# Designs tried in a protein design chat: VH-VL binders against Protein phosphatase PHLPP-like protein (phlp-2). Part 9

Target 1, 227 residues: Protein phosphatase PHLPP-like protein (phlp-2), of Caenorhabditis elegans (q09564r761to987)
Amino acid sequence: QIGVSGSRGMKNKQCIRQVRVENTFGFIDGGSNSYMSSSICRFMTSYLKENVSMDIRSILLRCHCELGEEGERLGASVMIIRVHEKRLEIASTGTMSAAIARNQKLKMIINGRYEIDDDEYSRIREAHGFVDEENRINGVIGSSRQIGHFSTFPVVLPTHSYRNIQLNEQIEGLIVGNNMIWNMLSIDDLNSTFHNNRSPIVVAKKIQDQLQSYDYGGNSNILVLRR

## First folded at step 23 (VH-VL)

Design w4 (from u2 with light chain D28E)
Fold by ESMFold2, look of step 23:
Structure w4 (fold): chain C 227 residues (1-227), chain A 122 residues (1-122), chain B 107 residues (1-107)
Amino acid sequence: as target 1 above (227 residues)
Amino acid sequence: QVQLQESGPGLVKPSQTLSLTCTVSGGSISSGDYYWSWIRQPPGKGLEWIGYIYYSGDTEYNPSLKSRVTMSVDTSKNQFSLKVNSVTAADTAVYYCARDLYDYGDYAFDIWGQGTLVTVSS
Amino acid sequence: EIVMTQSPATLSLSPGERATLSCRASQEVYSYLAWYQQKPGQAPRLLIYDASDRATGIPARFSGSGSGTDFTLTISSLEPEDFAVYYCQQRTDWPYTFGGGTKAEIK
């Protein structure tokens, strides 16, 4: 059985949603828009309850397709995690990253789509978009791979990353969060926090407190899953 | 340094059980860093993954064979084994054991045994 | 089950030539794709994992590329020891499946 806890910074607290339906967990970040996160949360919850065994990649795409008019100019980051007896699936689009804890070590396994490498830059340019000095697409958008932003098509795409991971006895859990966590805290510190504390609530709160002690915690979002 | 060696009978009669053992030397099968697999190759044909086993005994099998296949691990002998029940001529193949580094499913079979031919014939 | 299709079935080339081997998946496999080399009477040898990463001890003339459903193994300049059968393998989901192989032969 997996214990779950989330923690969020004080700003934009209503723009982050977490979902659980049976063995499937969703983490939704609407940025500064609480409607996007709430809407996706309600859809994902309802859809999963009616389609419990649906492929999480299909669920993620459905979240994109069902955004309606608000999806024209707004977007969201979505990560879906499904825990099976012998495997762990993760599908993600947007700016969140995930690190898996195994054998007293923490390792990044999903990288958020907020940095633009040379290949992605070329793709955006060929699609007639541009990237400014702050890695914003068309001057305003923080990720080139995120749900929504229909008006930019094909500049911003809802393409997802996916992992299908054997779940063995050495897997201890996950840390999921926005780029603030990974850019501002060392993986060694995060590893220590995860492994020195059994409660996922304590782990999430300590990470949030560490960010706040450096005056970076206002926009943090954290999800901790622990076996 | 790590070596894998298959052993077992080279001839098995139809309807009997094919039993093979892979012996690991130069390393420990009890390591949580590896999965251990069986792969077979009919003569002149391609490769078919049979399944894997973790040192804890956890297994996953190819669905096409799952009803007939059992794997086990014996950590005291540093060995893992394969049984295929109710064999037919279609089970004639070279059988390989292989090591798979657990890198969250992203790696591959980096060490293979030499292979052992098993012929199913009367 | 994810079907892996390799082409061509046979590739006839001379030493020093460039070889291009194709592997196509029936479904999205992202980058979770390995390449193996097998010489007659031998076990397969791992060449490439994660679509493009060379295994330890594999010469730089071997390179892998592609993602999604279309993958390529390139041998930039064939050596005599490179004439063998090459297999791709997807590792996205169980069962792990191999392609049918491409045999590289000397002209």
Scores: ipSAE 0.564, ipTM 0.842, lowest interface PAE 2.5, mean pLDDT 87
Fold by ESMFold2, fold request of step 25:
Structure w4 (fold): chain C 227 residues (1-227), chain A 122 residues (1-122), chain B 107 residues (1-107)
Amino acid sequence: as target 1 above (227 residues)
Amino acid sequence: QVQLQESGPGLVKPSQTLSLTCTVSGGSISSGDYYWSWIRQPPGKGLEWIGYIYYSGDTEYNPSLKSRVTMSVDTSKNQFSLKVNSVTAADTAVYYCARDLYDYGDYAFDIWGQGTLVTVSS
Amino acid sequence: EIVMTQSPATLSLSPGERATLSCRASQEVYSYLAWYQQKPGQAPRLLIYDASDRATGIPARFSGSGSGTDFTLTISSLEPEDFAVYYCQQRTDWPYTFGGGTKAEIK
C-alpha cells in the first residue's frame, strides 16, 4: 500500500514530484525550479516504461546525463526506489531521506541531511568552490552531491548512495520525504505517526499537516509505503 | 554466549545428497534480527557463500549452486539445515554455518561454527 | 557476480612490522565490505565490517579503509598471532563473494 501527500505550501510552483512505474518509484526535488522537477519526471516516466528492468543506478545516471543546457546551472535531488518481492533497492543523490519501519521503530537508512564535514569542505575548496555563511555552495547550491550543476564540476558531484535491503516479515514500511520534513519533525514524531495510523495515505497527510503547523511555507512531498 | 555447531556425515558418496544441520545454542534462531548462512571452503582454497535463510524460511542461494541446494529452518529445534544434491568430488569442502546481523546490509558474519569437513568419495 | 581480487597473494613480514593488504572489487561496492582472518584449522573471524568498522573484540592495530572498488586492511604492528590468511568479502549484492585471500607469514 502507498500513501502520497504533497503541497506547494505558499510557493507558486510544485518543485517536488513523484513518479511510479510498476514497482519503481521516483522522487524528485528540483529545489526552487519546477522545470527541473517536471523535466526529470517526464524523462524518468518515459524511460522506465520502456526499460522497466534497468538498474536504478543507471536510471539515476541517465537523469543526470539528460538534463541538457538547463543542467549547466541547475540541479536536482533524485531518489529511485524499486520494490521487489523479497528485497528493496534505493539509489539516491541529493537531500532527500528515507526511513524504514521495523519492529515498532523507524530508522533512517538514507540520510539526505546536508552537512559539510571537514573532508567534504576540503574537497570543495580543492575543487575551487566555496561555502558561504549560509552553508551554500558557491552562494546558491544547497548540496555538494546532486545531479546537474555541470558548470560547477567538480564542485558538485552526482555521487549516489545505494541500498540493497532484504524485505523480511519484520519490515513494516518506508517513509520518504524532502529534507525539510526531517529537519522540522523528529524521528520519534514520525515513528508515532506511522504506527498510530493504519493507512499510508493518512500517515502521509498527517506528516504534511504536522509540517504545516510549524509554518513551513515551502514545497513538501511525502511517500509512505506500508505492507 | 551464542555458538553454532555443524553436524552431519563426514563422508558422502558421489551422486548422493549431502545433508548438514547447524545447531544454535545460547541464542534463538527465531530472532528476526539475524540471517543464517552456509559457507564452504574446499581444502586449501577460498571461501564460497552458499546461501542464507531467515527464520520464516525465506532463502537466497548462490546462483552457481541454486539448482542443487535447499536450505530449511526448524525453529522448534533451534536449527537450520543444508542439502546439496548430486554431489561430486568438487563438493568436498569444510562447511561452515554463520550468523549475520540484519543491519540493512551494513554488517557481516560475526559468529561462525567450527566447520565440518565433508569428503565426497567412493 | 562481483569478483574480489586480493593482493599480494603472500606477504612475508616480521613481527612488529606494518602490514598492508589490498582488496579490489570488479564493480562498485560502496562501503559494504568485510574483512576476515582465518588461522589454520579454524573458522574465519570477523575483523572489519562496513569497510572500516572494527568488530567487537578486535584490537586497534587492525584498521580498514577504502570505498568504492579499492580497499585496504592495515595491521599497524604485527603480533605473532596475526600471521594468518585474510579474506575480504563484498556485501553489496548477491551472491556475496570473497577474495582469494592474502597469506601473512613470518619472514
Scores: ipSAE 0.624, ipTM 0.859, lowest interface PAE 2.2, mean pLDDT 88
Fold by OpenDDE, fold request of step 25:
Structure w4 (fold): chain C 227 residues (1-227), chain A 122 residues (1-122), chain B 107 residues (1-107)
Amino acid sequence: as target 1 above (227 residues)
Amino acid sequence: QVQLQESGPGLVKPSQTLSLTCTVSGGSISSGDYYWSWIRQPPGKGLEWIGYIYYSGDTEYNPSLKSRVTMSVDTSKNQFSLKVNSVTAADTAVYYCARDLYDYGDYAFDIWGQGTLVTVSS
Amino acid sequence: EIVMTQSPATLSLSPGERATLSCRASQEVYSYLAWYQQKPGQAPRLLIYDASDRATGIPARFSGSGSGTDFTLTISSLEPEDFAVYYCQQRTDWPYTFGGGTKAEIK
């Protein structure tokens, strides 16, 4: 079962988009650029239609390579989820996060709000980049791990996280969302919402409503998968 | 503490079925935090993962052995079993059962049985 | 399947020396790598999981490092009981595969 919710908030454009091809889901956060997210969605869809079994890690990298000139100054966070009969795969770069529900509890399995550790900091500095007081790369980029931003190479890289999780009867579902969802809502709140509502559609809707109740006026996008 | 113990015939004839049982003590096999695995090691060689079974009966086998392997679990006896059909000399090995930690894809074999030698010979 | 290559095949050292064992994956395995120790006539024992986390009860002289395709098991100062065969295992792609092993033997 699938639930999806997206909102532009008070913005004129939606910069966070989703793709679905059979058992594969794509999440693209283009930040403030709607064109970037749209383009990546097209690329991803094309690859999946060409080969629905294509390695999701490869798809992520291919999207990076297809950005062309637009990728020089623009970038995006990308997460790809594939649900198998026995396994859940996630490949992710950027600022999006995912939490898996197991035994009535949500656990973060992909954390796009990672803090730059000493190694990453050193890497960035060695590449002649910097992190500002707002934790932005070179003062403008939200993450050092994104597709695009070719002009910053090698400061920003399409480094991705990957999980291949065995599915069992204790696994209840998955919540995916952009960074602001996780900034505005606690994991406990999300956990409560997920487990108090059977329908993933309702879950996604309620999460969206909660964001609005906290006066969030930006873009948001939520994917809820439930068994 | 949790312990695993393999049991079964040490000698099997070619073309017959190898059958082993792993008995878990000191803990319940019905814990959802673990997968239960079989690993084998031919004499003087490396390790090969055969497959795993969950307490619910869910299984996954090594593709190289999938056609010949069957695993089962008996929660009432706190045991899980391995069957390998149509054995040949190549199936001669020390067979280990092991507990596989489950942490959302991050896991390892943290507890092993002592292993049991199974020889395939006419 | 992912091929795990361990080197050297045999490592001859004396007690008290530092041992460095290498494990290379044919493709990216991230940090999903485990190390096992096996002594003659015994079952393997888990040493390291998630590339660098020590299993319960494992002495501090054992450490794992690396990510991606290149991994290292280090024994800072070999004890007599550390002479054994060591296996790495990737746990990224099914089927999970083991390396061929490195035998640490006394010089």
Scores: ipSAE 0.874, ipTM 0.932, lowest interface PAE 0.6, mean pLDDT 95
Fold by ESMFold2, fold request of step 25:
Structure w4 (fold): chain C 227 residues (1-227), chain A 122 residues (1-122), chain B 107 residues (1-107)
Amino acid sequence: as target 1 above (227 residues)
Amino acid sequence: QVQLQESGPGLVKPSQTLSLTCTVSGGSISSGDYYWSWIRQPPGKGLEWIGYIYYSGDTEYNPSLKSRVTMSVDTSKNQFSLKVNSVTAADTAVYYCARDLYDYGDYAFDIWGQGTLVTVSS
Amino acid sequence: EIVMTQSPATLSLSPGERATLSCRASQEVYSYLAWYQQKPGQAPRLLIYDASDRATGIPARFSGSGSGTDFTLTISSLEPEDFAVYYCQQRTDWPYTFGGGTKAEIK
């Protein structure tokens, strides 16, 4: 079962989108650019329909390569999830996170929290980029690992993370969301919401409502998968 | 503490079935936190993963052996077992059972049995 | 199947020396790599998981590093009990595969 909840909040445009083709789910965050998320969403949908068995890591790279002229200055966070009968694959670049529910516990398995450790800071500096007081790359870009931003190469890189996880009978589901969900809500709050509600649609909507109760006015989008 | 012990015949004739049992002591195989594996090592050679089993009976096998291998679990005896059909001299190896902590793929084989040599010989 | 290649095949060193063992994957395995030690006639023992994390009870002289396709096990100062065969194992995809081993032996 699938639950989705999205909101533009107080913004005029929705920049966070989802895709589903068969057992493959795409989650795209264009930041403040709704055109980027829409463009990637359309490409991913079309590509997956003709290439349903393609490795999700290859699809992620293709999304990077197909950004065209817009990709010179703009970028996006992308997460691709494929649910097999006995395993789950996740490939991700950017600022989205995913958590697995098992045994009444929720554990983050992809951490999209944007933190610049000493090694990443050194890498950015050696690539002649700079990090401002708000951790933005070259004063503009909100992640050092994201698709697009070709003009910054090699400052912003499309390097991805990957998980290949056994699905056993104790796995209850998965929550995916953009960065602000995980910044504003604790893992314990999300765990309670997941386990106190039977429907993944209700879970997604309640998470959305909790964000709004904290006066969050930006875009949000939540995917909940439940067994 | 948890210990694993392999048991079974040390000598098997070609074309027969190799059967091994791993007995878990000091802990329970009914835990959902672990997968249970068989790994083999031909004398003087490296290690080859054979497959794993979950306490529910769910399995995954190395494709190179999949057509000849079955694994099973008996939770009442705290044991899991391996069968390799139609053995040849190439199946001569030390066979190990091992425990694998399920941490979403982030861990490894933390407890091994002592191993048992199985020789396939006419 | 992901092929793991270890080098050197044999490393001849004296106690107190630093050992550096290499493991290379045929394709990206991220950080999902383990190192094991095996002494003659014994089962392997887990040393390192997740590329760089020491297993419980493993001395600090053992350290793992690397990511992607190139990994290193370092033993900062060899003890007599460290002369053994060392195996790396990728855990990114099934089948799990091991390297061919590096034998650390007394010079």
Scores: ipSAE 0.623, ipTM 0.866, lowest interface PAE 2.3, mean pLDDT 88

Design w4 (from u2 with light chain D28E)
Fold by OpenDDE, look of step 23:
Structure w4 (fold): chain C 227 residues (1-227), chain A 122 residues (1-122), chain B 107 residues (1-107)
Amino acid sequence: as target 1 above (227 residues)
Amino acid sequence: QVQLQESGPGLVKPSQTLSLTCTVSGGSISSGDYYWSWIRQPPGKGLEWIGYIYYSGDTEYNPSLKSRVTMSVDTSKNQFSLKVNSVTAADTAVYYCARDLYDYGDYAFDIWGQGTLVTVSS
Amino acid sequence: EIVMTQSPATLSLSPGERATLSCRASQEVYSYLAWYQQKPGQAPRLLIYDASDRATGIPARFSGSGSGTDFTLTISSLEPEDFAVYYCQQRTDWPYTFGGGTKAEIK
């Protein structure tokens, strides 16, 4: 079962988009640029329609390569999820996060809210980039791991995380969301919302409502998968 | 502490079925935190993962052996078993059972049996 | 399947020396790499998981590093009991695959 919820907030453009082709889900956060997210959605959809069995890691990298001129100064966080009968694959770059529900507990399995550690900081500096006081790369980029941003290479790289985990009867579902979802809502709140509601649609909507209750005026997007 | 012990015939004739059982002691096999695996090692060679079984009966096999391998679990006896059909000399190996620790996916074989040598010979 | 290549095949060292063992994956395996130690006539023993985390009871002289395709097991100062065969294993994709092993032998 699938539930989705999205909001543009007070923004005029939708910068966070979703793609679905059969058992594969795409999640694209273009930050403040709706063209980037739209383009990536188009690319991803095309690849998946061409070959639904294409490796999701390859899809992610292909999207990066297809950005062309748009990718020079723009980028995006991308998460791709493929649900199999007995396993779950996730490839992710950027600031989006995913949590899996198991045995009445929600646990982060992809954390896009990673802190820049010393090694990454050193890498960025060696590449002649910098991290500002708000943890932005070169003062404007939300993550050093994104697709696009070719002009900053090698400061920003399409480095991605990957999960390939077994699905068993203890797995109850999955929550995916952009960074603000996880910044503003506690894992306990999300856990409660997930387990107190059977419908993933309702879960997604309630999470959205909770986010908005904190006067968040930006874009948000949520995907809830439930067994 | 949890211990694993392999048991079964040490000699199998070609074309017959190799059958082994792993007995788990010191803990329950019916735990969702673990997958239970078989690994083999031909004499003087490296390690080959055969497959795993979950306490619910869910299995995953190495594609190279999938057509000949069957695993089963008996929670009442706290055991899981391996069968390899149509064996040849190439199946001669020390066979290990091991525990796969599940952390939203397996991340390591943290406990091993001592292994049992199975020789395929006429 | 992902092919794991270990080097060197044999490492001859003396007690007290530093040992560096390499493991290379044919494709990206991220941090999903484990190291095992196997002594003659014994089952493998888990040393490192997730590329750099020491298993319970493993001495501090053992350390794992690396990500992506290149990984290293380091023994800072070899003890007599450390002379054994070491295997790396990727756990990114099925089937799980092991390297060919590095034999650490006494010089």
Scores: ipSAE 0.759, ipTM 0.898, lowest interface PAE 0.8, mean pLDDT 93
Fold by OpenDDE, fold request of step 25:
Structure w4 (fold): chain C 227 residues (1-227), chain A 122 residues (1-122), chain B 107 residues (1-107)
Amino acid sequence: as target 1 above (227 residues)
Amino acid sequence: QVQLQESGPGLVKPSQTLSLTCTVSGGSISSGDYYWSWIRQPPGKGLEWIGYIYYSGDTEYNPSLKSRVTMSVDTSKNQFSLKVNSVTAADTAVYYCARDLYDYGDYAFDIWGQGTLVTVSS
Amino acid sequence: EIVMTQSPATLSLSPGERATLSCRASQEVYSYLAWYQQKPGQAPRLLIYDASDRATGIPARFSGSGSGTDFTLTISSLEPEDFAVYYCQQRTDWPYTFGGGTKAEIK
């Protein structure tokens, strides 16, 4: 069962987009650039249709390589999820996060809100980049791990995290969302919403409603998978 | 303390079925936190993961052995078992049962049985 | 399948010396790597999981490092009981595969 909810908030454009091709889900956060998210979305959709069995990690990298000239200055966070009968795979770069529900509890399994550790900081500096007081790369980029931003190479890299999780009867579902979902709502709040509602559609909607109640006016996008 | 112990015949003839049982003590096999695994090691060689079984009966086998391997679980006896069909000399090994700690894909074999040698010989 | 290559095959050292064992994956395995110790006639023992986390009861002299494709197990000061075979295992792609092992032997 699948629930999806997206909101532009008070913004004129939607910069967060989702793709679904069979059992593969794509999540693209273009930050403030709607064109980038749209372009990646189109590519991913087409590419997935033609390469349904391709490794999702490879697909993520392919998205990076196919950005063209726009990728020189622009980038995006990308998460790809593939649901198998016995396994859940997630490949992710950027700022999106995912939590798995098991035994009435949510656990973060992909954390896009990672802090720049000393090693990453050193790497960025060695690449002649800098991190500002707001943890932005070169003062403008939200993450050092994204697709695109070719002009900053090797400051920003398409470094991705990967999860391959065995599915069992205790697994109840998955919640995916852009960074603001997780900034505005606690894991406990999300846990409550997930387990108190049977429909993933309702779960996604309630999460959106909660964001609105907190006067969040930005883009938000949520994917809820429920067994 | 959780302990695992392998049991079964130490000698199997070629083309026959190897059958082993792992008995879990000090804890319940019905815990959802673990995958119960079989691993083997031919004499003087490395380790090979055979497969795992969950308490619910869900299994996954090494592709190299999939066609010949069957695992089962008996929660009432707190045991899980391994069967390998059509054995050859290549199946001679020390067989270990182990507990695989489930942590959403990040886990390892934290508890092992002592292992049991199974020799395939005519 | 992912091939795990351990080096050296044999490491001859004396007690008190530092041991450095290498494990290389044929493709990226992120941090999903475990190290095991096996003494003669015994079952393997978990040392390190998630590339750098020590298992319960493992002495501090054991440490794991690395990510991606290159990993290292370090024994800061070898004790007599540390002479054994060490295996790495990737846990990223099914089937999960072991390295060929490194034998730490007394010089």
Scores: ipSAE 0.873, ipTM 0.932, lowest interface PAE 0.6, mean pLDDT 95

